# Ledger of designs, part 237: VHH binders against q9p7j3

Target 1, 174 residues: q9p7j3
Amino acid sequence: MILPLFPETQVHVFVYENVSNCAAIHEQLISQNPIYDYAFLDAATILYKKQVYSAIIRALEDRRDEQMKTKTIHSEVILSLSPKTEISSAFRQFSMTKKSKNIVVVKIDSKLTEEEEFERLDKLVEGNRVEFSDEELQKLIDFKVLKKNYKLDPSTLENPLASILSSIALRGYS
Below, E stands for the ipSAE of ESMFold2; O stands for the ipSAE of OpenDDE; V2 stands for 0.75 times the mean of E and O plus 0.25 times the DockQ between their complexes.

## First folded at step 18 (VHH)

Design hb4 (framework vhh_6qgx_2; at its last fold request DockQ between E and O 0.94; V2 from the best seeds 0.89)
Fold by ESMFold2, fold request of step 21:
Structure hb4 (fold): chain B 174 residues (1-174), chain A 124 residues (1-124)
Amino acid sequence: as target 1 above (174 residues)
Amino acid sequence: QVQLVESGGGLVQAGGSLRLSCAASGRTFKGYAMGWFRRAPGKEREFVATISWRGSATFYTDSVKGRFTISRDHAKNTVSLQMNSLRPEDTAVYYCAATPGYAIYNTADEYDYWGQGTRVTVSA
């Protein structure tokens, strides 16, 4: 996919359910294995496609403006999901962990078609690929985690999407 | 009460310029992207331009690239559209709109808040 705000950048997003090897993937990420150069997110934290796309756009905007706070564009996506500026808390709250069951995987600056990127990723992830859609994401979300991560209360629950999306854009500027 | 109010429309000769302004009231739209859409007579609203909350990321429909510039002023709570080298096909009602976060798809259904519109007529 190419996002209109960043028309020179190809992005792919994949969703996997029932992933059996998150611990192995996590080990490879800690070891900085370049084959695993993706953002691996815990799907329990993601309810909307727009949540992921907004974090991607925020990361790309920060890269363009020389405002990135982390070492890679993929780590910047993880930070960008957070309403808070602290890097370590963003990773704890949104990254895939050894105990994750379902994941969202983001590739930025891809030189491959979606299916070519999928073929590469599918060799790494032992799970079932599902469509990146609001329908599939809502089956995988943990609403308690979502409410905690974004501090949703009765007033923001009227339109939780707006609260979440504005938080992503505002991080560090309010 | 939340409102977006456009101004600056009018009649202009082809090749001329206009600057549209959109004032927001009742809300500061913190963390919102802003956009401009237009509706030519008998047509659906179409995307013109968008600008991120921070003001650094912009996107324009092809027919206006290089001629139109979107900008915003957080202190005044306004967004503007500078329209240069106007053509008769730019004739339309222009609408200001706001969406939380970032504009992703450049479609009208992404936007939650809309102004009433300001008419721009470009004569040959």
Scores: ipSAE 0.829, ipTM 0.914, lowest interface PAE 0.7, mean pLDDT 92
Fold by OpenDDE, fold request of step 21:
Order: C-alpha cells, then structure tokens, then sequence
Structure hb4 (fold): chain B 174 residues (1-174), chain A 124 residues (1-124)
C-alpha cells in the first residue's frame, strides 16, 4: 500500500499467527541475511493498525529528515513503535523473539505487489497468514505487554489509541 | 475545555489568496497531527490537507496541490493553511482538526478534535 504522507514509498504489512520458526527467523536476522530484510514485530505488542502505520510513518519521517537512529529503515520502524529512545529497549519491547508465536511483518520500499511480496515472505515464515486488521490484532495482543510498553494507566486504558499514537510521534521529543 | 478556533476566512476574488489559521487551546496537541477539512455548499465534508506533528510530512487532496500549503507553529500552537490561486470551487467552510499520531486514512472520523470552521467564499 501507499501511505498518503509518503506516496513515494510502498509499504506492505503482513500478520502471521502460529509461527513455528521464529527462532530460525531470528537467527537469520542476527546473521543479517538480506532476504530477511523486513521488520519482524511481535504481534503480542501490537493492538492497532494505526499503531503500525504510525511507526512506519515515524520511521519514514526520520529517514526523510535524516534523523534515523538505527541502521535500517526496518529497525527504525521497530524503534518507532517505542515511546523510549533506547534502541535496545525498543527491540526488547516490540521485536519478534525466538519465542514469539504471532508476528507482524513490515516491508518498506517494496518494489513488488503485495501478493508478490507475500509469496517471498511466505517462504520464510512458517505460519498462517491472517488479515492485517484491528480485529485480528486484538486476538493476538498481550494487554499486559501493551500496558507495560506504553505505560498505560487506568485513565489511558479507556482509550489507549491516542496515548499510543502520540507517544510514537513524541519519542525523543518529550 | 479543548478548542480549535479557525480564523482568516472571508470573501476573495478568484485567483486571490487567503491564509487560514487555527489556534488550539485547552490542551496540548503534542504528538497530534493537524489537518484541514472543508464543506462546500450542498456537499459533504472533505479532506484538504494534513501535517504531522513534527511538520515534516504533509499531504494534500489533489484539487489543492500546488495551491495550498499547510504549516504549523508549535510555539504558537497553531496550524495554518495558505491558500493561493483560489477558485470558486474552493468556496466552503474550512475546519481545523487534530488526530493522535499521524493521519493515515485522511478521513474525518480519524480526527478527534474539530474547530467550528471559518467560511471562505471565492467569487468568480
């Protein structure tokens, strides 16, 4: 898809549940295998589509402004999910781990159609693709993790969207 | 109370210019994207432009590209819409709006806060 704020950049987002090979994927990421050039997120940390898109836009904005804090746009997406500036913290909070079961996969600067990209990714991920929607994400979310990651309290839990999205935008500015 | 207050509207001849301003009060909109919408006579409210909180990302509806410029001033807590080369079809009530994070879909329902609007009339 094309985000209106960044029409020059094609983005694809995929959601997988019951992934059996997260450990293997993680090893490939550690080894910096270029065919794994995606942002692999733990779905347990994602509640909204807008959360992912906001992180993507934040990363793209950082890139455009030459203010990226990480080495790659995909790592910047992971960082951009976090309200914290610490890269290690962001990765710990949001990145897929060896023990992850459900993941959100983001591709930025794709030259392929969504289907073509999926075909590539499907060779790497052993799991079931589900729709990228709030409904599906809500099935996969760990609210304890979400609350922790964004320091949600009883007042913000009534409408966590605004808190989450604003914190993404404000990272490093407040 | 939280308020967005638009100003700068008025009557202008085709080809003329106006600068709309929206002042926020009652809360901080840190981390919020700001946008402009408009409702022409007999038409539904439509998206015009949006700007990220940082101000480095903008998007415009096609009909205003190259003519309108959205900007924001964090120090003044305002967002502005510079409208050049105005056309009769730009006649509308213009609304300022705010949304947490970034504008993704450019739909009205994405925005949580709205102003009361300022009327812009462009005569032929």
Amino acid sequence: as target 1 above (174 residues)
Amino acid sequence: QVQLVESGGGLVQAGGSLRLSCAASGRTFKGYAMGWFRRAPGKEREFVATISWRGSATFYTDSVKGRFTISRDHAKNTVSLQMNSLRPEDTAVYYCAATPGYAIYNTADEYDYWGQGTRVTVSA
Scores: ipSAE 0.916, ipTM 0.949, lowest interface PAE 0.4, mean pLDDT 96
ESMFold2, look of step 18: ipSAE 0.816; ipTM 0.908
ESMFold2 (binder alone), look of step 18: mean pLDDT 85; pTM 0.868
OpenDDE, look of step 18: ipSAE 0.911; ipTM 0.947
ESMFold2, look of step 19: ipSAE 0.817; ipTM 0.908
ESMFold2 (binder alone), look of step 19: mean pLDDT 85; pTM 0.870
OpenDDE, look of step 19: ipSAE 0.909; ipTM 0.946
ESMFold2, fold request of step 21: ipSAE 0.815, 0.812; ipTM 0.907, 0.907
ESMFold2 (binder alone), fold request of step 21: mean pLDDT 84, 84, 84; pTM 0.864, 0.864, 0.865
OpenDDE, fold request of step 21: ipSAE 0.916, 0.913; ipTM 0.949, 0.948

Design hb5 (framework vhh_6qgx_2; at its last look DockQ between E and O 0.79; V2 from the best seeds 0.81)
Fold by OpenDDE, look of step 18:
Structure hb5 (fold): chain B 174 residues (1-174), chain A 124 residues (1-124)
Amino acid sequence: as target 1 above (174 residues)
Amino acid sequence: QVQLVESGGGLVQAGGSLRLSCAASGRAFKGYAMAWFRRAPGKEREFVATISWRGSSTFYTDSVKGRFTISRDHAKNTVSLQMNSLRPEDTAVYYCAAEPGYAIYNTASEYDYWGQGTRVTVSA
């Protein structure tokens, strides 16, 4: 898809459930295998599509404005999900782990169609692709983790989306 | 809570210019995406322009590209819409809108907070 704010950048987001090879994928990421040039997120930490797209937009703005804190646009997406400024914290909070079962995969600067990108990614991920939607994400979320990551309390739980987006936007500014 | 108050509307001749302003109060401005919408007589509300909370990214509907400019002043908690080369079809009530974080889809339903609007009339 094309984000209106960044018409020159094609973005694809995929959701996989019951992934059996997260450990293997994780090893490839550690080794910085260029074939795995994606942002691999733990789906347990993602509740809304807009949460992901917001992180993407922030990362893209950071890149454009030469303010990235991480080395790659995909790592910047992971950082952008976090209300914390620490990169290590962001990765611990949101990045796929060896123990992950469900993942959200983000590709930025894709030169491929969504279908073509999916075919490529499907060779790397052993799991079932599901729709990238709030409905499907809600099935995969760990609310305990979500609450912890964004420090949600009873007052903010009334509108968790607003709280999450504010946290993402204001990271490093408050 | 966020309160938005528009100003700057009025009557102008075709080819003329207006500058709309939206003042945000409360915790409203910092960390919020801002946008302008408009509703012409007998028509539905439509998206006009949006600006990221950082103010570094903008997007416009096609009909206003090259003529309208959205900007924001963080220090004053204001968003502006500079409208040049106005046309009769630009006649509408213009609304300021705000959304926590980022706006993705630029639909009216995506924005949580709205002003009361300011009327712009462009005569032939």
Scores: ipSAE 0.883, ipTM 0.934, lowest interface PAE 0.5, mean pLDDT 95
Fold by ESMFold2, look of step 18:
Formats: C-alpha cells, structure tokens, sequence
Structure hb5 (fold): chain B 174 residues (1-174), chain A 124 residues (1-124)
C-alpha cells in the first residue's frame, strides 16, 4: 500500500493470530537480526486500521523532518502509537512480547509486493495470517489494555477512535 | 456546537485566483487533519486537498496539483485553499472538513466534521 501523504513509500501490514513463536521472534529482535526488521506489535493493543496507519504516517513525518527519537523507522512506529513521549513506556505498552498471542507486523520502505513480503515474513512467524481489517482487529483487541494505554474515560469509550488518532498526531506537540 | 465555516467563494474568470478560508468555532481541532472537498453540479463530493495537523504534510488530487495550495494557521484556527489558474471545471461548492489524526484514504466518509460550503464559479 502507498499512503497518499507519503507517495514514495510502500508499506505492508500483516496480522497473525495464534502465534506460537513470539519468544523466538523476541530473541531475534533483541539480537538486532536484520531479517527481523519489522515493527512487531501486540494485536491486543490495536483496534483500528487507522490506528496503525496514523502511527506509520507520524513516524514518516518525523523521519522526513529529522525528528525521529528511535533507531529505526519500525521502532519509530511503535513509539508513534503512544500518546506520550516516553520511549520505554511505548515499547512496554505496544510492542510484541514473549507472551503475545496475536500480532500486527508492519514493514515500511518495502521494495517487494505484498505477496513477496508475506512470503518472507511467513518463514519467520508461526501463526495464522488474517486480514488487516477492523473486523479482524476487533476480535483480537483487549479493551482493558486499550483503555489503559490511551487513558480513555467513559465519555470517550462510545467512540474512542477520535481520541486515539488525535493523540498520535499530537504527541510531543501539545 | 463545533462548526466549520467556509468563505472566499465567488465568481472569477478562467485563469483567475481565489483564496478560500475555513474557520473553526467552538473547537481548535488539535491533532486533526483538515481537508477541502468539492461538489460540481450533478456530481458527488470529491477530494481536493488535505493538510496534516503540523501543516507540513499535504496531498492534492491530480487535477489541482501545482495550482492549489492548502495551508493552516493554528493561531487563527483556520485552513485556507489558495486556488490559482482556475478553470471552468473547478466550478463547485467547496467544503472544509476535519478528521482526527491523519487523512489516510482521501474519501468523504473518512471525515467527521463538515462545513456548509462556499460556491466557486469559474466563467469561461
């Protein structure tokens, strides 16, 4: 997919459920293995496609403007999901962990078609690919985690999307 | 009540210029993208341009690229559309819209808040 705001940048987003090897993937991420250069997100924290796309756009804005706070564009996506500027908190809250069951995986600056990128990723992830859609994400979300991560109160819980999306765009800019 | 109010429309000759403005009341739309859409007679509303919260990321539909410039002013809580080299096919009602976060798909259904529109007529 090419996002209109960043027309030179191809992105792919994949969703896997019932992933059995998150611990192994986590070890490879800690080792900085370049084959694993993706953003691995815990699907329990992602309710909307727009949540992911907005974090991607925010990361790309910060890269273009030389305002990135993390080492890679993929780690910047993880930070960009957070309403707060604290890097360590963002990773604790949104990144895949050894205990994760379902994940969202983002590739930015891909030179490959979606199917070619999937073929590479599928060798790394032991789980079932599902569609990147609001319908599938809603099956995987933990709403208690979402509420905690974005500090949602009862007035926003009927339609939390606006609060979440504006937080991503505002982080660090009041 | 949050309202978006467009202004600056009117009648211009082909090749002329207009500057549209959109003022927000009751809310500053912090962290919102802003956009312009237009509806030509007998047609559906179509995307024209969008601008990110920071004002630094913009996107234009192909037919206006190079002729139209979107900008925003946080101090005045306004979004503007500078329209140069106008053509008769630019004749439409122009609508201001707001969407939390970033504009992703450039579709009308993406936007939660809309103005009532300002008419632009470009004579041959």
Amino acid sequence: as target 1 above (174 residues)
Amino acid sequence: QVQLVESGGGLVQAGGSLRLSCAASGRAFKGYAMAWFRRAPGKEREFVATISWRGSSTFYTDSVKGRFTISRDHAKNTVSLQMNSLRPEDTAVYYCAAEPGYAIYNTASEYDYWGQGTRVTVSA
Scores: ipSAE 0.752, ipTM 0.870, lowest interface PAE 0.9, mean pLDDT 91
ESMFold2 (binder alone), look of step 18: mean pLDDT 83; pTM 0.854

Design hb6 (framework vhh_6qgx_2; at its last look DockQ between E and O 0.90; V2 from the best seeds 0.00; counts 0 for: pae E 3.6 > 2)
Fold by ESMFold2, look of step 18:
Structure hb6 (fold): chain B 174 residues (1-174), chain A 124 residues (1-124)
Amino acid sequence: as target 1 above (174 residues)
Amino acid sequence: QVQLVESGGGLVQAGGSLRLSCAASGRIFKGYAMAWFRRAPGKEREFVATISWRGSSTFYTDSVKGRFTISRDHAKNTVSLQMNSLRPEDTAVYYCAAEPGYAIYNTASEYDYWGQGTRVTVSA
């Protein structure tokens, strides 16, 4: 996919359910294995496509402006999901863990079509691919986690999307 | 209630310039991307330009690129569209729109907040 704000940057997003090898993937990420150069997110924390795209766009804007806080664009996406500036908190809250069951996987700067990137990723992830859509994400979300991560309360329940997107945009700019 | 109010429309000769402004009332739009759309008579709304809430990321539809400039002023809570080298095909009602977060989409259905529009007529 090509995002209008960054037309020279190809991005792919994949969703997997019932992933059996998150512990193995996590080990490879800690080892900084370049084959695993993706952002691996816990799907329990993601409710909207716009949530993921907003984090991607913020990460790309920060890269362009030389304002990245983390070592890679993919780790910057993980940070960018968070309303907080502390890097370790963002990773704890949004990153895939050894115990994750469903994941969202982001590839930035891909030189491949979506299906070509999927073929590569499918060798790494033992799970079932589902569509990256609000409908599928809604099935995988943990609303208690979402509410806690973004401090949603009764006043934001009518439009949680706006609160979440504003949090992503405003981190560090309050 | 959040209100967006456009201004600066009018009649202008081809080759001329016009500056549109959009102001929000009732709150600060921190963390909102802003956009301009337009609707020519008998046509669907067309995306014109968008600007990130920080003002550092902009995107334009191809037909206006190089002629129009979107900008924003956080102190006044406004977004502006400087329209240079105007052509008769730029004749339309111009709408200001806002979306929380970053401007992810360039389609009208993805924006939640809209002004009522300002008319721009470019004579031959």
Scores: ipSAE 0.346, ipTM 0.679, lowest interface PAE 3.6, mean pLDDT 87
Fold by OpenDDE, look of step 18:
Structure hb6 (fold): chain B 174 residues (1-174), chain A 124 residues (1-124)
Amino acid sequence: as target 1 above (174 residues)
Amino acid sequence: QVQLVESGGGLVQAGGSLRLSCAASGRIFKGYAMAWFRRAPGKEREFVATISWRGSSTFYTDSVKGRFTISRDHAKNTVSLQMNSLRPEDTAVYYCAAEPGYAIYNTASEYDYWGQGTRVTVSA
């Protein structure tokens, strides 16, 4: 996918359910294995496609403007999902854990087609690929976690999407 | 209540310039992307330009690239569209729009808030 704001950057997003090897993937991430150069997100924390794309755009904007807070663009995506400025908090909130069952995987700066990228990623993830859609994400979300991560209250729950997206954009600016 | 109010439209000759402005009131659009759309006579509303909350990312429809510039002023809670080298085909009602977060899609349905529009007429 090409985002209009960043036409030179190819982005791919994949969703996996019933992943059996999250612990193994996590170890590779800790070891900074370059083969695992993706943003691995816990699907339990993601409700909307726009949430993910907004985080991606925020990260790309940060990179372009030389304002990245993390070491890699993929880690910046994870940070960008959070309304908090603390990197550790963002990772705890949104990053895949050893106990994750369902994940969202983001690749930025891909030189491959979506299918080619999928073939590579499919070798790393032992799970079932599902469509990256709001419908599928809604099946995987933990609303308790979502509410906690974005401090959603009765007033913001009327329009959680707006609240989430604005908070992503406002991180560090409000 | 949220209100977007456009201004700056008018009649101008081909090759001329106009600067449109959109003022937000009732609610400050912190963390909102802003955009301009236009509707020409007998045509559907079309995307013109968008700008991120930060103001450092912009996107333009091909027909206005190099001629139009979108900008925003956070202090004044406004978004502007500088239109240079205007053409008759730029004749339209121009609308200001806002959406939380970032503009991911350049379709009208993706924007939640709209102004009343300001008419721009470019004569040959």
Scores: ipSAE 0.881, ipTM 0.932, lowest interface PAE 0.6, mean pLDDT 95
ESMFold2 (binder alone), look of step 18: mean pLDDT 82; pTM 0.851

Design hb7 (framework vhh_6qgx_2; at its last look DockQ between E and O 0.89; V2 from the best seeds 0.80)
Fold by OpenDDE, look of step 18:
Structure hb7 (fold): chain B 174 residues (1-174), chain A 124 residues (1-124)
Amino acid sequence: as target 1 above (174 residues)
Amino acid sequence: QVQLVESGGGLVQAGGSLRLSCAASGRTFKGYAMAWFRRAPGKEREFVATITWRGSSTFYTDSVKGRFTISRDHAKNTVSLQMNSLRPEDTAVYYCAAEPGYAIYNTASEYDYWGQGTRVTVSA
């Protein structure tokens, strides 16, 4: 996918359910294995496609403007999901853990087609690929976690999407 | 209570310039992407330009690239559209729009808030 705001950057997003090897993937991430150069997100924390794309755009803006807070664009995507400025908090909130069951995987600066990228990623993830859609994400979300991560209250729950997206954009600016 | 109000429209000759402005009231639209759309007579509303909350990223429809410039002023809570080298085909009602976070698809349905529009007429 090409984002209009960043036409020179190809991005791919994949969703996996019933992943059996999250612990193994996590170890590779800790070891900074370059083969695992993706943003691995816990699907339990993601409710909307626009949530992910907003984080991607925020990260890309940060990179372009030389304002990245993390070392890699993928880690910046994780940070960008969070309304908080603390990197550690963002990772705890949104990053895949050893105990994750369902994940969202983001690739930035891909040189491959979506299918080719999937073939590569499929060798790393032992799970079932599902469609990247709001419908599928809604099946995987943990609303308790979502509410906690974005501090949603009765007033903001009327329009959680607006609240989430605004908070992503406002991180460090409000 | 929340309102976007466009201004700056009018009649101009081909090759001329106009500067549209959109002022937000009732809310600050902090963390919102802003955009301009237009609707020509007998046509559907179409995307013109968008700008992120940060204000450093913009996107334009092809027909206005190099001629139009979108900008925003956070202090004044406004978004502007500088239109240069205007053409008769630019004749339309121009609408200001706002969307929480970032605009991904640049479709009208993606934007939550809209102004009443300001008419721009470019004569041949």
Scores: ipSAE 0.901, ipTM 0.942, lowest interface PAE 0.5, mean pLDDT 95
Fold by ESMFold2, look of step 18:
Structure hb7 (fold): chain B 174 residues (1-174), chain A 124 residues (1-124)
Amino acid sequence: as target 1 above (174 residues)
Amino acid sequence: QVQLVESGGGLVQAGGSLRLSCAASGRTFKGYAMAWFRRAPGKEREFVATITWRGSSTFYTDSVKGRFTISRDHAKNTVSLQMNSLRPEDTAVYYCAAEPGYAIYNTASEYDYWGQGTRVTVSA
């Protein structure tokens, strides 16, 4: 996908359910294996496509403006999902862990088609690919986690989208 | 609630310039993307330009690149569209729109808040 705000940057987002090897993937991420240069998110934290795209745009905006707080664009996407500026809490709340069951995987600056990128990723992830759609994400979300991560109150709980999206854009600028 | 009011439309000769403004009232639009759309006679609304809340990221439809500039002023709670080198094809009703967070798709259906529009007519 090409995001209009960053037309020179190709991004791909994949969703996997029933992933059996998150522990192995996690080991490769902490070892900084370049084959695993993606953002691996816990799908239990993601309800909307716009959450992910907004975090990607925020990370790209910060990269262009020399405001990144983390070392890679993929780690910056993980930070950008958070309404808070603390890096460690963002990773704890949104990153895939060894215990994750479903994941959302983001590739930024891809030089490959979606199909080509999927072929590479599918060799790394032992799980079932599903469509990146609000309908599929809704099946994988943990609403208790979502409410905690974004401090949702009763006035926003039926339609939390505006609160979540604005908090991503406002992080550090409230 | 956020209300959007456009101004600055009018009649202008081809090659001329016009500046549209959109004032927002109610809550501030902190954390909202802002956009301009236009609707030519007999056509559907089409995307013109968008600007992020921070104001540092912009995107334009191809037909206006280099001629139009979107900007925003947080102190006045306004967004503007500077329109230079106007062409008869730019004749349309221009609408201001707002969406929480980032605008992703640049489609009219993405935006929740709309002004009533201001008419721009560009004479040959």
Scores: ipSAE 0.627, ipTM 0.825, lowest interface PAE 1.3, mean pLDDT 90
ESMFold2 (binder alone), look of step 18: mean pLDDT 82; pTM 0.847

Design hb8 (framework vhh_6qgx_2; at its last look DockQ between E and O 0.85; V2 from the best seeds 0.63)
Fold by ESMFold2, look of step 18:
Structure hb8 (fold): chain B 174 residues (1-174), chain A 124 residues (1-124)
Amino acid sequence: as target 1 above (174 residues)
Amino acid sequence: QVQLVESGGGLVQAGGSLRLSCAASGRTFKGYAMAWFRRAPGKEREFVATINWRGSSTFYTDSVKGRFTISRDHAKNTVSLQMNSLRPEDTAVYYCAAEPGYAIYNTASEYDYWGQGTRVTVSA
């Protein structure tokens, strides 16, 4: 995928359901294995494609402007999903854990086509790939988690997407 | 609930300049990207420019790069389009638009809020 503002940055996003090896992936991430250089998100926290793309754009803008707070662009995406500036809380709330069942996987700065990147990723993830779409994400979301992560209440229930997206844009900007 | 009102349109000779303004009422659009689109006579609406909440990122369609400048003023709750070196092909109704978060794509379907438009006519 090509974002208009970042035309030379290739981005791929994959969704897997019923993943059986999140614990093994988690160990590789802790070990900083470069083969696993992706953002691994818990799909229970992701309701919209725009949620993920907004975090990606925020992370890319912060990289361009030398304002990244984390060590890699992929960890910066995880931070950028959060409405708050605390890095550890963003990772607790949005990252894949050993107990996750469904995941969203982001690759930024890919040198591969989407299908080539999928072939690599499919060797790492034991689960079933589904389409990255709002329809599929809605099947995997935990609305209780979403409501807590973004502090959604009845006043924002009419259009939760707008509240979520503005929170991502406003992080650090009270 | 939210109103966007464009102003500053009119008749200008080719090579001239014009500044469009878009005022938002009823809210500050905190955390929203703002954009300008235009529709020429007999043509489909096309993207012109966008600016993020902080004003730190702007993006322009190729045909206006170097001639048009989008800016925003949070104190006045406005977004502006400075149009220089105008050409007859810039003749259109210009629309202000808003999208929460970031403008991920340069297409009209990505924007939730729209103004009524202001007409710009550039005479040869």
Scores: ipSAE 0.587, ipTM 0.820, lowest interface PAE 1.8, mean pLDDT 89
Fold by OpenDDE, look of step 18:
Structure hb8 (fold): chain B 174 residues (1-174), chain A 124 residues (1-124)
Amino acid sequence: as target 1 above (174 residues)
Amino acid sequence: QVQLVESGGGLVQAGGSLRLSCAASGRTFKGYAMAWFRRAPGKEREFVATINWRGSSTFYTDSVKGRFTISRDHAKNTVSLQMNSLRPEDTAVYYCAAEPGYAIYNTASEYDYWGQGTRVTVSA
């Protein structure tokens, strides 16, 4: 897809459930294998499409403004999901782990169509692709983790989307 | 409880300028993107401009590029629309809208909060 604010940047987002090789993928990420140039997110931490898009947009803005805190645009997406400024915290909160079962994969600056990118990614991920939708994401979410990551309380749980998006936007703001 | 209130509308001649303002009350809109929409007589509501929370990103509909400028004041919890070189086709009720986060949308359904609108009439 193309974001209106970033017409020159193609973005693809994929959701996989029942992934059997997260540990293997994680090792490739640690070794910084260029073939795995994606943002691999734990689906247990993602509740809304807008949550992901907000992180992507912020990362792209930061890149545009030469204010990225991380080395890559994909790592910046991970950071941008977090209400915390610490990179390590963001990764612990939102990145795929060896124990993950369901993942959200983000590709920025893709030169491929969605289908072509899927074919490429499908060689790396051993799982079942599902639709990138709020309906599918809510089936994969761990609410305990979500509440912890964004410090949701009874008052903010009345509108969790607004709270999450505001938290993302306010990261680093004083 | 939460309210957006637009102001600054009025009658102006073609080529003239107006500055619209939207003030938020009842709550702050920290971490919210702000936008302007408009509805001309007999037409559907359309996107005009949006600005992210940081104020570092703006987006405009093509017909107003170079003429309109959206800005915000965090301290005052306001968003403004400077409209220059106004044209008769800019005649509309202008609405202020707010949405949490950085997401940039040009569709009305994506915005959570709306003002009552302020009328702008541009005479030929």
Scores: ipSAE 0.528, ipTM 0.783, lowest interface PAE 1.1, mean pLDDT 93
ESMFold2 (binder alone), look of step 18: mean pLDDT 83; pTM 0.857

